# VH-VL binders against q9h9l3, part 90

Target 1, 176 residues: q9h9l3
Amino acid sequence: PRKMVAIDCEMVGTGPKGHVSSLARCSIVNYNGDVLYDEYILPPCHIVDYRTRWSGIRKQHMVNATPFKIARGQILKILTGKIVVGHAIHNDFKALQYFHPKSLTRDTSHIPPLNRKADCPENATMSLKHLTKKLLNRDIQVGKSGHSSVEDAQATMELYKLVEVEWEEHLARNPP
Key: E = the ipSAE of ESMFold2; O = the ipSAE of OpenDDE; V2 = 0.75 times the mean of E and O plus 0.25 times the DockQ between their complexes.

## First folded at step 3 (VH-VL)

Design Sf26 (framework fv_sotevtamab; at its last look DockQ between E and O 0.02; V2 from the best seeds 0.00; counts 0 for: pae E 12.3 > 2, placed apart)
Fold by ESMFold2, look of step 5:
Structure Sf26 (fold): chain C 176 residues (1-176), chain A 120 residues (1-120), chain B 112 residues (1-112)
Amino acid sequence: as target 1 above (176 residues)
Amino acid sequence: QVQLVQSGAEVKKPGATVKISCKVSGYTFTSYYMHWVQQAPGKGLEWMGRIDPYDGETKYAEKFQGRVTITADTSTDTAYMELSSLRSEDTAVYYCATDSWYKSEYFDYWGQGTLVTVSS
Amino acid sequence: DIVMTQSPDSLAVSLGERATINCKSSQSLLYSSNNENYLAWYQQKPGQPPKLLIYYASTRESGVPDRFSGSGSGTDFTLTISSLQAEDVAVYYCQQYYDTPTFGQGTKLEQL
């Protein structure tokens, strides 16, 4: 059977005025929520805005961070050949400068059955925090230190498992 | 080895449209912006716009807005720049160029240039 | 748009001598949050595309000879060739990328 992982990334601001989003942390978990990868990543450019309120990234995290090129290689090795689950996952792949095959990609922000379970409009883009609270009775992204990519990746996998059978059957009948 | 190869020179009449290609090799096409720069004969360089080949997002210089269309074909690793309603003032060499690093908009690799001549 | 003005428009220098090209921007290119100047320098020889020499005002691109250096901050920048070689005959452009990219008008460097 094809293995499944969930990914979540945190970004910092680079480039002019800090408006470019650059990868600064990536977490990958397996189907059971065990951490396969969790590293702080040093962008190839100077960090203008740590965005700490949301990212949880501080200057001290960058001292021993893995350079982007090395981290990207490690991450892609894990993702290759697997079903990859994420939330608004386009942003994570863009930060990795990577395309994963659509047939192997699952985006919990765009799964109509998941929205139905949450009593939300089927075609709405729903936040991870909102879905997790409604469907898993968990509060994530709590406190004043920003998001945890491990916590978010784990929540994303649990959310997908709620609709996995139905959605995998749908995709088998309606190939992307 | 990074290489940007542009289509050949063109001669056009006023009011026509030109479409220039820029084929990329030696790096991942979707990882960097592709920019287009105009250089009129004996003149300096002028930025026209760029595309993110990853998702097709574009930005154009105000001077060219409405006349320029930049596209990317990821199946052939080729960017295109189309300039419509040509005027004699559009006679220039047109370059494609890659940004050198994570969307920072200075340009480390350039195509060989394509001369477009617009005359009656 | 940020206007980039180079001086001189042309310059003639003997082999082995120092060449200095100035670039002035209509507003500061120094971004206070990261203390970086968003300025690049290019060399263009006849019939060739521009070639990147310097970025962030003073950082030399790989493969560019050590005789090329950039300096300055804010609105005033300088490209220096410490000892002119025959192959350095070209037109030189500064370019800002603080906002929408704009180039200086160019400086033609000739051998005396």
Scores: ipSAE 0.006, ipTM 0.524, lowest interface PAE 12.3, mean pLDDT 88
Fold by ESMFold2-Fast, scan of step 3:
Structure Sf26 (fold): chain C 176 residues (1-176), chain A 120 residues (1-120), chain B 112 residues (1-112)
Amino acid sequence: as target 1 above (176 residues)
Amino acid sequence: QVQLVQSGAEVKKPGATVKISCKVSGYTFTSYYMHWVQQAPGKGLEWMGRIDPYDGETKYAEKFQGRVTITADTSTDTAYMELSSLRSEDTAVYYCATDSWYKSEYFDYWGQGTLVTVSS
Amino acid sequence: DIVMTQSPDSLAVSLGERATINCKSSQSLLYSSNNENYLAWYQQKPGQPPKLLIYYASTRESGVPDRFSGSGSGTDFTLTISSLQAEDVAVYYCQQYYDTPTFGQGTKLEQL
């Protein structure tokens, strides 16, 4: 497989009013969509708000969750040196407290050819759900139980693959 | 585009109850808290309370606790603020406002305001 | 409740000149885990609702001109308008969202 992975994280609210987004689940898939990592992660701070309708996370998931420090080390070993694909991926990197090189980062919320294929304005930020429905004819993030980070990471990789050749050629000629 | 449209001005007697509506469009109503803010004539802004339209959970400011009731109707994407036992000092413009992000409690969209006059 | 105090209550500034508005909180608005200050700034013109300008003390809201900037940390915050334009005449409010939301009393900015 390629040196390319897709990531999607779920965050819960910690800190005052649950305003801080703290990592509580991370899923990483390889180029073919096979799961490389999928763990519930225990934030170091008290969880004030599970944000369950988006995150899908409930108190039961935290019982045997991997502590943040350990999970972060595992995740960074997978990401380091690889091309990392995500959707609005800066939020995931912020939750991981991690800097990934821009040259190795692919954000499907900011790839103009992907928006063109979806008949959307090139500079618009489209949701993962919208792009997946338009381009893959697949509904994700359905129901009231919150998102599946595995499903979201898989969809993100498949979306990137639609423009991979074109976008990699563009980046080779116009380095970030 | 996001819009919050409030009901029209009200004139009430002391002791009466007023109910103001705030109809939203352009976003998912159940994804964000809806807040209510009071602004008395020539004075600043005072937070009254909020509702989570997803489950109906409410929180009220101590000053208004027992007199304010905030509700939401998800079938019409409309939030309501009801204030009872009206006093002359309740004469104010009332705004609905939505969170910039879930539970962020800084407000990016506001209704146009509803003037409530309490006069004997 | 966290008390927010603005200064001055009013100021007059000539077009093209710098305007500075201060906001002080009764307790720190800095959350150490994310190093963010839970403070917003709003602009309100007569007959209009408030408009969000700045959040997390220094982040400009989309569409807000770059002449507006926020600074400060902990308990002392500043809103700066680098070069006043006529459209900037308004009342400005700071707001904390570290705890239950509270606003400063407002600063009226007038053109000289």
Scores: ipSAE 0.006, ipTM 0.565, lowest interface PAE 9.7, mean pLDDT 89
Fold by OpenDDE, second read of step 4:
Structure Sf26 (fold): chain C 176 residues (1-176), chain A 120 residues (1-120), chain B 112 residues (1-112)
Amino acid sequence: as target 1 above (176 residues)
Amino acid sequence: QVQLVQSGAEVKKPGATVKISCKVSGYTFTSYYMHWVQQAPGKGLEWMGRIDPYDGETKYAEKFQGRVTITADTSTDTAYMELSSLRSEDTAVYYCATDSWYKSEYFDYWGQGTLVTVSS
Amino acid sequence: DIVMTQSPDSLAVSLGERATINCKSSQSLLYSSNNENYLAWYQQKPGQPPKLLIYYASTRESGVPDRFSGSGSGTDFTLTISSLQAEDVAVYYCQQYYDTPTFGQGTKLEQL
């Protein structure tokens, strides 16, 4: 059986208008929620908007942040060959400029059984915060300090575990 | 899967107002700009404006300034484009489009388009 | 606003041959901080919305065939189809997003 990891990334705004999302933090946890990776990452270009309210990223976090290219290499080493769980994970992969095989990707924002369990429409895209509250009775992304990518990654993994058996069976019958 | 589904074709008289909807699914509506693009028959693409559904902040192209109003309903994940004082030159297909990378402003997802015909 | 000008307006290319479309911007689209060009290319077929092909001048969108490539920097950009396929017949647009988005006038690519 393949090992599973969950990933969550935080982005800051770069580019002429600060509208480009650039990776600024990445957290990876294993099946048990243990942190495998958690680093602040320095984008290759000037940060125009830290998006602190959402990202939790502040200027001080970038002082000793890991350069993007280095961080990317470290992260890819962790992800390679594993089943990667995330929420709206396409954003994380885009930020990493890396695309994991679809057959090894699990996106908790697109798992109908998970939504059903949360009494949500199966085809709706629910937030990680909502699903976590509904299914785990836990509050995440609370406060003014922004998101915790570790917390989000852990929550994502726990959510997936709730539907892992039936979803893996479904995927086996219906490979992407 | 990301989907942008627009309302159906419209036929309007000159001077009238048209309002087109664009319902989104498959992503967080408030996390990305929603853009509107006009395309007259046999002509090119023209950016009309955009809205940030998070706070309702809008930006319009000068050409449409004063006649176009873009709104968003976060309760239904639906964006709207209203064009007033319609002219024959406004006959076109109108697209909603999103930059599904926050606010990148290149458009990787598009609605199917809505034909608006303005004729006397 | 930044003005985008494509050339040619129309192009006929034989199957298997190279197609080249040019796009010029009225000002540089190169951002000095990240050395990226804020230029995208789209393909549009009749009755369909545009489809993103290239962004950042040379980055191919997921699912886009390798025969499509973007090049250029500053004010001059090029979309290249290395070997034209029948399904590539369409109108192609460049679009800048360095400032307020603007499109080129389009290039109609036909099969010769």
Scores: ipSAE 0.345, ipTM 0.800, lowest interface PAE 1.8, mean pLDDT 93
ESMFold2 (binder alone), look of step 5: mean pLDDT 93; pTM 0.944
OpenDDE, look of step 5: ipSAE 0.018; ipTM 0.553

Design Sf27 (framework fv_sotevtamab)
Fold by ESMFold2-Fast, scan of step 3:
Structure Sf27 (fold): chain C 176 residues (1-176), chain A 120 residues (1-120), chain B 112 residues (1-112)
Amino acid sequence: as target 1 above (176 residues)
Amino acid sequence: QVQLVQSGAEVKKPGATVKISCKVSGYTFTSYYMHWVQQAPGKGLEWMGRIDPYDGETKYAEKFQGRVTITADTSTDTAYMELSSLRSEDTAVYYCARDLWYGSEAFDIWGQGTLVTVSS
Amino acid sequence: DIVMTQSPDSLAVSLGERATINCKSSQSLLYSSNNENYLAWYQQKPGQPPKLLIYYASTRESGVPDRFSGSGSGTDFTLTISSLQAEDVAVYYCQQYYDTPTFGQGTKLEQL
C-alpha cells in the first residue's frame, strides 16, 4: 500500500479582529480519495471570525468539536512517516503547529510540471480551484456556504496523481 | 501584477453625491477586503470603511457612518465608494486599498487616488 | 479608537546618514498568543499613494530595501533608515491594525 495521504485544513480567526488562523477542521484522504480523518476542531482561543465563506465553519460545528490538543495528536499519528500532499500546505502545517519533513511533503501549489499542464506560469502560485478546473474539469469550492475540506483534499490528491511519476523521479534525482 | 485603478478627478457642489470606482486586476477580487481611505490636502490618512466583495458585507468608520456607502461588483471586479451630502471639508484624495491578507486591515496595494474637490 | 502619535513631525537628514522615526500607540498592539505587534509602516511621496514598507512591526514587505527596518513592541515603535538615499524623501505613516485601522499623523523626512 502507498503511504501517501492528502490533507486540507480549515481555519477560523482568533486573536485581534480574527487575524490569527486557528485550526477548526481537518480532512485527510488516502491515495484513492477515501476519508481517513474528518473532524471539526475546537481552537483553544476564543473564535472572533468563523471565516464561513472560506472555512464552511459555523458556531454549531464547534459544539461537539474535538479539542485542538486531542485532534492534533490524532492527525500527527496519521501524517507521521507518510508522504503528505496538500495545496499551500505550509498553512496547514502552521495551523497544526507541526513541521513535516520536506522530503515527505508535496505541495501542489509549488510543482512546476503541474502548472505547465494547466498552461500557467511554472513559478506562479495557482489556486486549487483553478488547477482543478483546468486539469480535472471539476468545479470545487462552489457557492457561498464555504469550502469542503474533504472535497479539497480529494482534488489535491487527484492533481498530484497527474504528475506523481515525473515529480517523484525529479525528487529522487534532486533531493530537497 | 496586482493593480487597483481608480476613476478620475471629480468637482462637486456642496450637498452633492460623488461615486468613485476602483477596478482590480491581477488577483481574485473576492479573496481580499477592499478598503477606502481619505486624505485631505496636506493632512494624514483616515480609514473610511471596507467591503468583503465575496458577500457584500461592509464596515464603516463612525465619522462616515450614514454618508458613505461601499459596494462591489464581482462581474466587473470593481469596488465603489459613494459619499453623500458633500461639504468643503470632504475635499480630499480618496484611495482604495487592498488587505495585506484577508481581514488584516493593513494595506499592501493602493489605487492611484481620486481627487474630489467640493466647491461652490 | 487606538490613537497613534508619531515623532518628530518633521526630520531633516543628510544623504548616507541614519533616519529614525517614532510611533506610539495609546494601547498595546502586541497579541500575546502569536507574539506579534499589529503595526505597519508606509511611505508616501507627493502625488503618489502610500507604499507598505513594514508589517508586524518588523517584517519587511517584499521588494523593500534592507536599509528600512522596524523595531519596538507594545506601545513604542521605531522605523529606521540606516543610510538615507535621495529617493527616501517622503512622508512616513505608522498604522495599527490591532483594532479598527488608525494612522499616525505622519513624519515628513527631508534631505538636509
Scores: ipSAE 0.005, ipTM 0.526, lowest interface PAE 11.6, mean pLDDT 89

Design Sf28 (framework fv_sotevtamab)
Fold by ESMFold2-Fast, scan of step 3:
Structure Sf28 (fold): chain C 176 residues (1-176), chain A 120 residues (1-120), chain B 112 residues (1-112)
Amino acid sequence: as target 1 above (176 residues)
Amino acid sequence: QVQLVQSGAEVKKPGATVKISCKVSGYTFTSYYMHWVQQAPGKGLEWMGRIDPYDGETKYAEKFQGRVTITADTSTDTAYMELSSLRSEDTAVYYCATEGWYDSSGFDYWGQGTLVTVSS
Amino acid sequence: DIVMTQSPDSLAVSLGERATINCKSSQSLLYSSNNENYLAWYQQKPGQPPKLLIYYASTRESGVPDRFSGSGSGTDFTLTISSLQAEDVAVYYCQQYYDTPTFGQGTKLEQL
């Protein structure tokens, strides 16, 4: 009975050699795929590497971006108390500097039944692009313009819905 | 499952060039940097360079600059490391290794290694 | 380049006892904005590639046993194995990834 949302974040490189992943965009969609949140976010640190080919972030997006502190507050208000679906979601939570209870977290990169449906080894970490192509017959993250976090969040929710009944039953029998 | 499979052992003469391959499976090849690391017999690990397979951007260690060339073929999900002007001291096991580009958690996955022997 | 120095070069420890390996960097590996140390630890057995044990100085890689722990900050780091098992006999390397990657010279851990 808890509400469910899916999240996808885009990160830019800050810190030494641009190796630190700092939040620069966040998209959140509801169960039906409707957008609840989608904002460019200004990191508090100097951006060394926009990682544009992956993030889709350019300098122009930062001009009126929401400062990290404000964006974080808005995002956490949406996530708190809900089941949150993501792909390799620990990266998103890390960028948000946020701990979400594991009992309310669903990571589509670590759901064995989902990999099984895709004819992939159950414990392999498959990309969102691969799973979406295999199971939904859709190409996402196409071209060199960067990823759409909205598109990624929507695909992630749809992937979870393929195994939702089976996985929720598993979790009910095997509580974290 | 993530796998990095390297080409087999090579025996070369001084002055020759060697080219080692690293074929990846189980992840999106263009999503992670591919690093190359040298380990001489009974010695430690030395970073040689890396490539971003997405756009071909390379970075090389000063020690190997001018002799090492790292390339990637996205049609076959294979990275290559070419080392020229081989010397006896280049006798070593060469490893390819992945780094998580977004989160950079160290070198997560490694190839099995390729022994290159430079006989003189 | 950042120079990484390990101590000791070799160490012999009895099964069930604690093993401690130290690593020192020539400059701080702490990035102040995220408060993370860009330091990893690897285990290497003969004929095998290195295996990542710990990253960000103290974060244990998935599947690595609880007996392995990393500590330290800035320039001084420690890898601890709380209760040595036979399979832990290996060479251990520290590595910085704050700048161009560099490794320590390695510490050979043997069973006493």
Scores: ipSAE 0.007, ipTM 0.524, lowest interface PAE 10.5, mean pLDDT 88

Design Sf29 (framework fv_sotevtamab)
Fold by ESMFold2-Fast, scan of step 3:
Structure Sf29 (fold): chain C 176 residues (1-176), chain A 119 residues (1-119), chain B 112 residues (1-112)
Amino acid sequence: as target 1 above (176 residues)
Amino acid sequence: QVQLVQSGAEVKKPGATVKISCKVSGYTFTSYYMHWVQQAPGKGLEWMGRIDPYDGETKYAEKFQGRVTITADTSTDTAYMELSSLRSEDTAVYYCATDYWSGEYFDYWGQGTLVTVSS
Amino acid sequence: DIVMTQSPDSLAVSLGERATINCKSSQSLLYSSNNENYLAWYQQKPGQPPKLLIYYASTRESGVPDRFSGSGSGTDFTLTISSLQAEDVAVYYCQQYYDTPTFGQGTKLEQL
């Protein structure tokens, strides 16, 4: 009966030569795909590389962006105590400098039944784009102008719903 | 309490392959990168590579590229370092070590594994 | 690769006296946006793994005695032990993490 949300974050490059991934946008959707949170986030460090091709982030998005410390507080209030679904979600939690309990975390890049349904190797880390195309017959992350974190979060929730019953039962028998 | 426990000493012939394990406890294995560092007898420290245990992504130092393979088993919270085509100059203590938020400075270390390569 | 050079190679200091170890990098380790230097210091005793002492050039790791301090910026860094104790006899290494990690050659600290 616990509430469930899906998250997707976009990162920009900060630090030496832009090698550090810093949070620059976060989208959170509810079980039905409705947007609960979607904000551009200003990193505390100078942005060296917007990674626009992947992130969709541009300089104009930073003008009125929410500072990292404030955004982090808002996001954590939404995530705390909920089942959080994501794809390669460890990277999102790392960018948020946040640990979410494993028992309440669902990672669609590490669910063997989901890979099986997509005719992919069970132990492989498949991209969100590939799984969404194979299982939902939908193209996401189209073009080279960056990803929509809202679109990605919505796709991630829909993918999880395909295996939810089976996977929740597995986790009840095999607690993480 | 964080602990990294490595497998025991190995003696190998030139041309052989060695595989060393590093078993982790006291933290979430998939939350930190695992690095491997070589220390030849009486010499300094040399970074070999790292793995993200979450997805298996690896990065290797140029000197070891092609001979080193780093893997992780999340079911046992164990990282592995495999070094092939062993030479006498590979005689060294090998350490596993964790970093903090991919900062690549190392807050926790294993006890070390001595690998001796001799004919 | 960034080259790290320590000096001296070895140092003998009497108990209670100040020990100073230097580390130079072949290029600046200072990231200007956050004003942090990507430099760490380690202590290694015979038969033991290295132990992290200092990171970001001057931040002391939890549990490390306050007699240990790090200073410097850019290309020149110093590890200081304000009053040497017997347990401080060890080899000390600096390490940069501005780029692919590289270590200094080490400085052996002995009790005089």
Scores: ipSAE 0.007, ipTM 0.525, lowest interface PAE 10.2, mean pLDDT 88

Design Sf3 (framework fv_sotevtamab)
Fold by ESMFold2-Fast, scan of step 3:
Structure Sf3 (fold): chain C 176 residues (1-176), chain A 120 residues (1-120), chain B 112 residues (1-112)
Amino acid sequence: as target 1 above (176 residues)
Amino acid sequence: QVQLVQSGAEVKKPGATVKISCKVSGYTFTSYYMHWVQQAPGKGLEWMGRIDPYDGETKYAEKFQGRVTITADTSTDTAYMELSSLRSEDTAVYYCATDSWYYSEYFDYWGQGTLVTVSS
Amino acid sequence: DIVMTQSPDSLAVSLGERATINCKSSQSLLYSSNNENYLAWYQQKPGQPPKLLIYYASTRESGVPDRFSGSGSGTDFTLTISSLQAEDVAVYYCQQYYDTPTFGQGTKLEQL
């Protein structure tokens, strides 16, 4: 019934020793994996640690990046009223300073049937990279260029589609 | 895909200067610090310093300050480490290694190493 | 400077048996704001550069066999090889990156 999107955000480090996670890129894809949104985002605070190994964010990407306030408005317009799929999505919502209804949130790091298909303990928190390799036979997040949030969002949607029918039926019987 | 390729072995006399290169491929050179690490024969690893190729900022370990100079050439994606006033104690394998920005200074890619022998 | 001390300096382990290497830091490597330990482990074979095995004390690098695991927090860390294989014969180093990088002195692992 509701439209579904997948999201993946990249965060950079701000604050003391760069340990506060601030939004620096966001990618959103539709059910078929088509890109609906993909922008570099300028945090309101000084960037201490680009975390480039994981984020793929570099100083050059921040030149003329969309200010956080504007990007947040654009992103929330896309997410509102939709089922939003992500991996460890709590971190993405925290970086967006946004509350998405739990009933419309799907976190591929906390779906027991997905772990079961990957021959992993049902209640373990498995990485997106591991689940994608095991279930889709695809390597993501390779090399030194950091993670592609588009690639991660696409993989996350594909992983969810493997358990969508089973998990939606479970949620209908066991509402959050 | 990611490769760090260092220049070949050097033999130097005490008091000389050595300059070794580290050419990178498979990633954006200016996006990561380039570090240099010394390993004396049969000994452990010692961090010498690093450069940010984006702006040329350098930091050096106290042991090597005044003798080490690290530079980067963004047109050739090559980092250099120059060590002056060589002593026999400087006989070592020298590695270039790369990481990410701040506090992720663990090294997932290393050059093959360059042996520098200082003898008379 | 943070001083890293490994123990033992060397050990010999039979194939298929567990190998345990310890690393102690002179100050805590735990950053309270993100609850991460800034410690890495490397494997080095003769004539080769070090190879990253583990970072943030317990996160295994991609491509590293499951028999390698890291544990510990604060000042005391352990690298464990659950079932020694012949190719695991090497020198192992811990490294902190909480401050300016420093390495342990190394532990030589030999087959008994």
Scores: ipSAE 0.000, ipTM 0.477, lowest interface PAE 14.1, mean pLDDT 87

Design Sf30 (framework fv_sotevtamab)
Fold by ESMFold2-Fast, scan of step 3:
Structure Sf30 (fold): chain C 176 residues (1-176), chain A 120 residues (1-120), chain B 112 residues (1-112)
Amino acid sequence: as target 1 above (176 residues)
Amino acid sequence: QVQLVQSGAEVKKPGATVKISCKVSGYTFTSYYMHWVQQAPGKGLEWMGRIDPYDGETKYAEKFQGRVTITADTSTDTAYMELSSLRSEDTAVYYCATDSFYRGEWFDPWGQGTLVTVSS
Amino acid sequence: DIVMTQSPDSLAVSLGERATINCKSSQSLLYSSNNENYLAWYQQKPGQPPKLLIYYASTRESGVPDRFSGSGSGTDFTLTISSLQAEDVAVYYCQQYYDTPTFGQGTKLEQL
């Protein structure tokens, strides 16, 4: 059987005015929510804006962070050939400078049955925080210290499991 | 509507090569593996191999390794199975079939089958 | 490769009676991560390709009559037809998709 993982990345601001999003943390969990990878990642460019409120990343996390090129290689070894679940996952793949086949990608921000279960418009892009609260009755991304990418990846996998049977059957009948 | 349409029956001499096509319609060709299955007269089903049309990755059963070549043409949504060094025991109906990518390799739908006769 | 063994090789059952076909795998087909058995059942009539009946050992394909049911877990699986109809006369195959696909030898179901 094909293995399935869930991913969530945190980005910091690099480039002029910190407007470029660069990978600074990546968490990957397996189907059961066990952590397969969780590392702070050092961007190749100077960090202008840590975006700490959202990323949870501070200067101290960069001291022993894995350089981008090395981290990217490690991450891609885990993702290649697997079904990868994420929320607005195109942002994660962009930060990784990686193309993952659409047939093996599951984006919980674009699954109509999941929105329907949450009493949300089927074509709307709902936040991970909202879907997790509505469907799992759990608060994530709480407080002022930024997001936990491990928590977000785990929530994303659990959300996908709610619609996995229905959605995989839909994809079999209506391939992307 | 999803359809797999295979090329017509072939009659070949021992030592020849046969190439069978499977044209796909009604779904995204690159989203699923395409499998080939052999069924000799009065016998069961034997998996030969598969291709991922997205990147051309193939996997073959050991019995056919070295004689079977599976290819895909994404411009025409057509998969091909080529079997070389034909023997009388290769006389069989050959099927193409798709699977659902994530949940494994149960097969649905199937092509109608192509009869290949080797020196009848 | 995983070896699939079906029993019996052939079976004759009267219309309206129960038919039972068995399938045994050389290793467990239960994937612990999702608790699913990676086994499918097919029906094949002369001159036709196989038709999917059941996947994940017990999930009936849409459009398949509810007289067909699958059961079992791990290495031992059963296909049951609760009340045989004339159109059910066919050869039945089990197939594992836990690893490289392999099929059972087939069971020929005939009307008594």
Scores: ipSAE 0.000, ipTM 0.460, lowest interface PAE 18.0, mean pLDDT 86

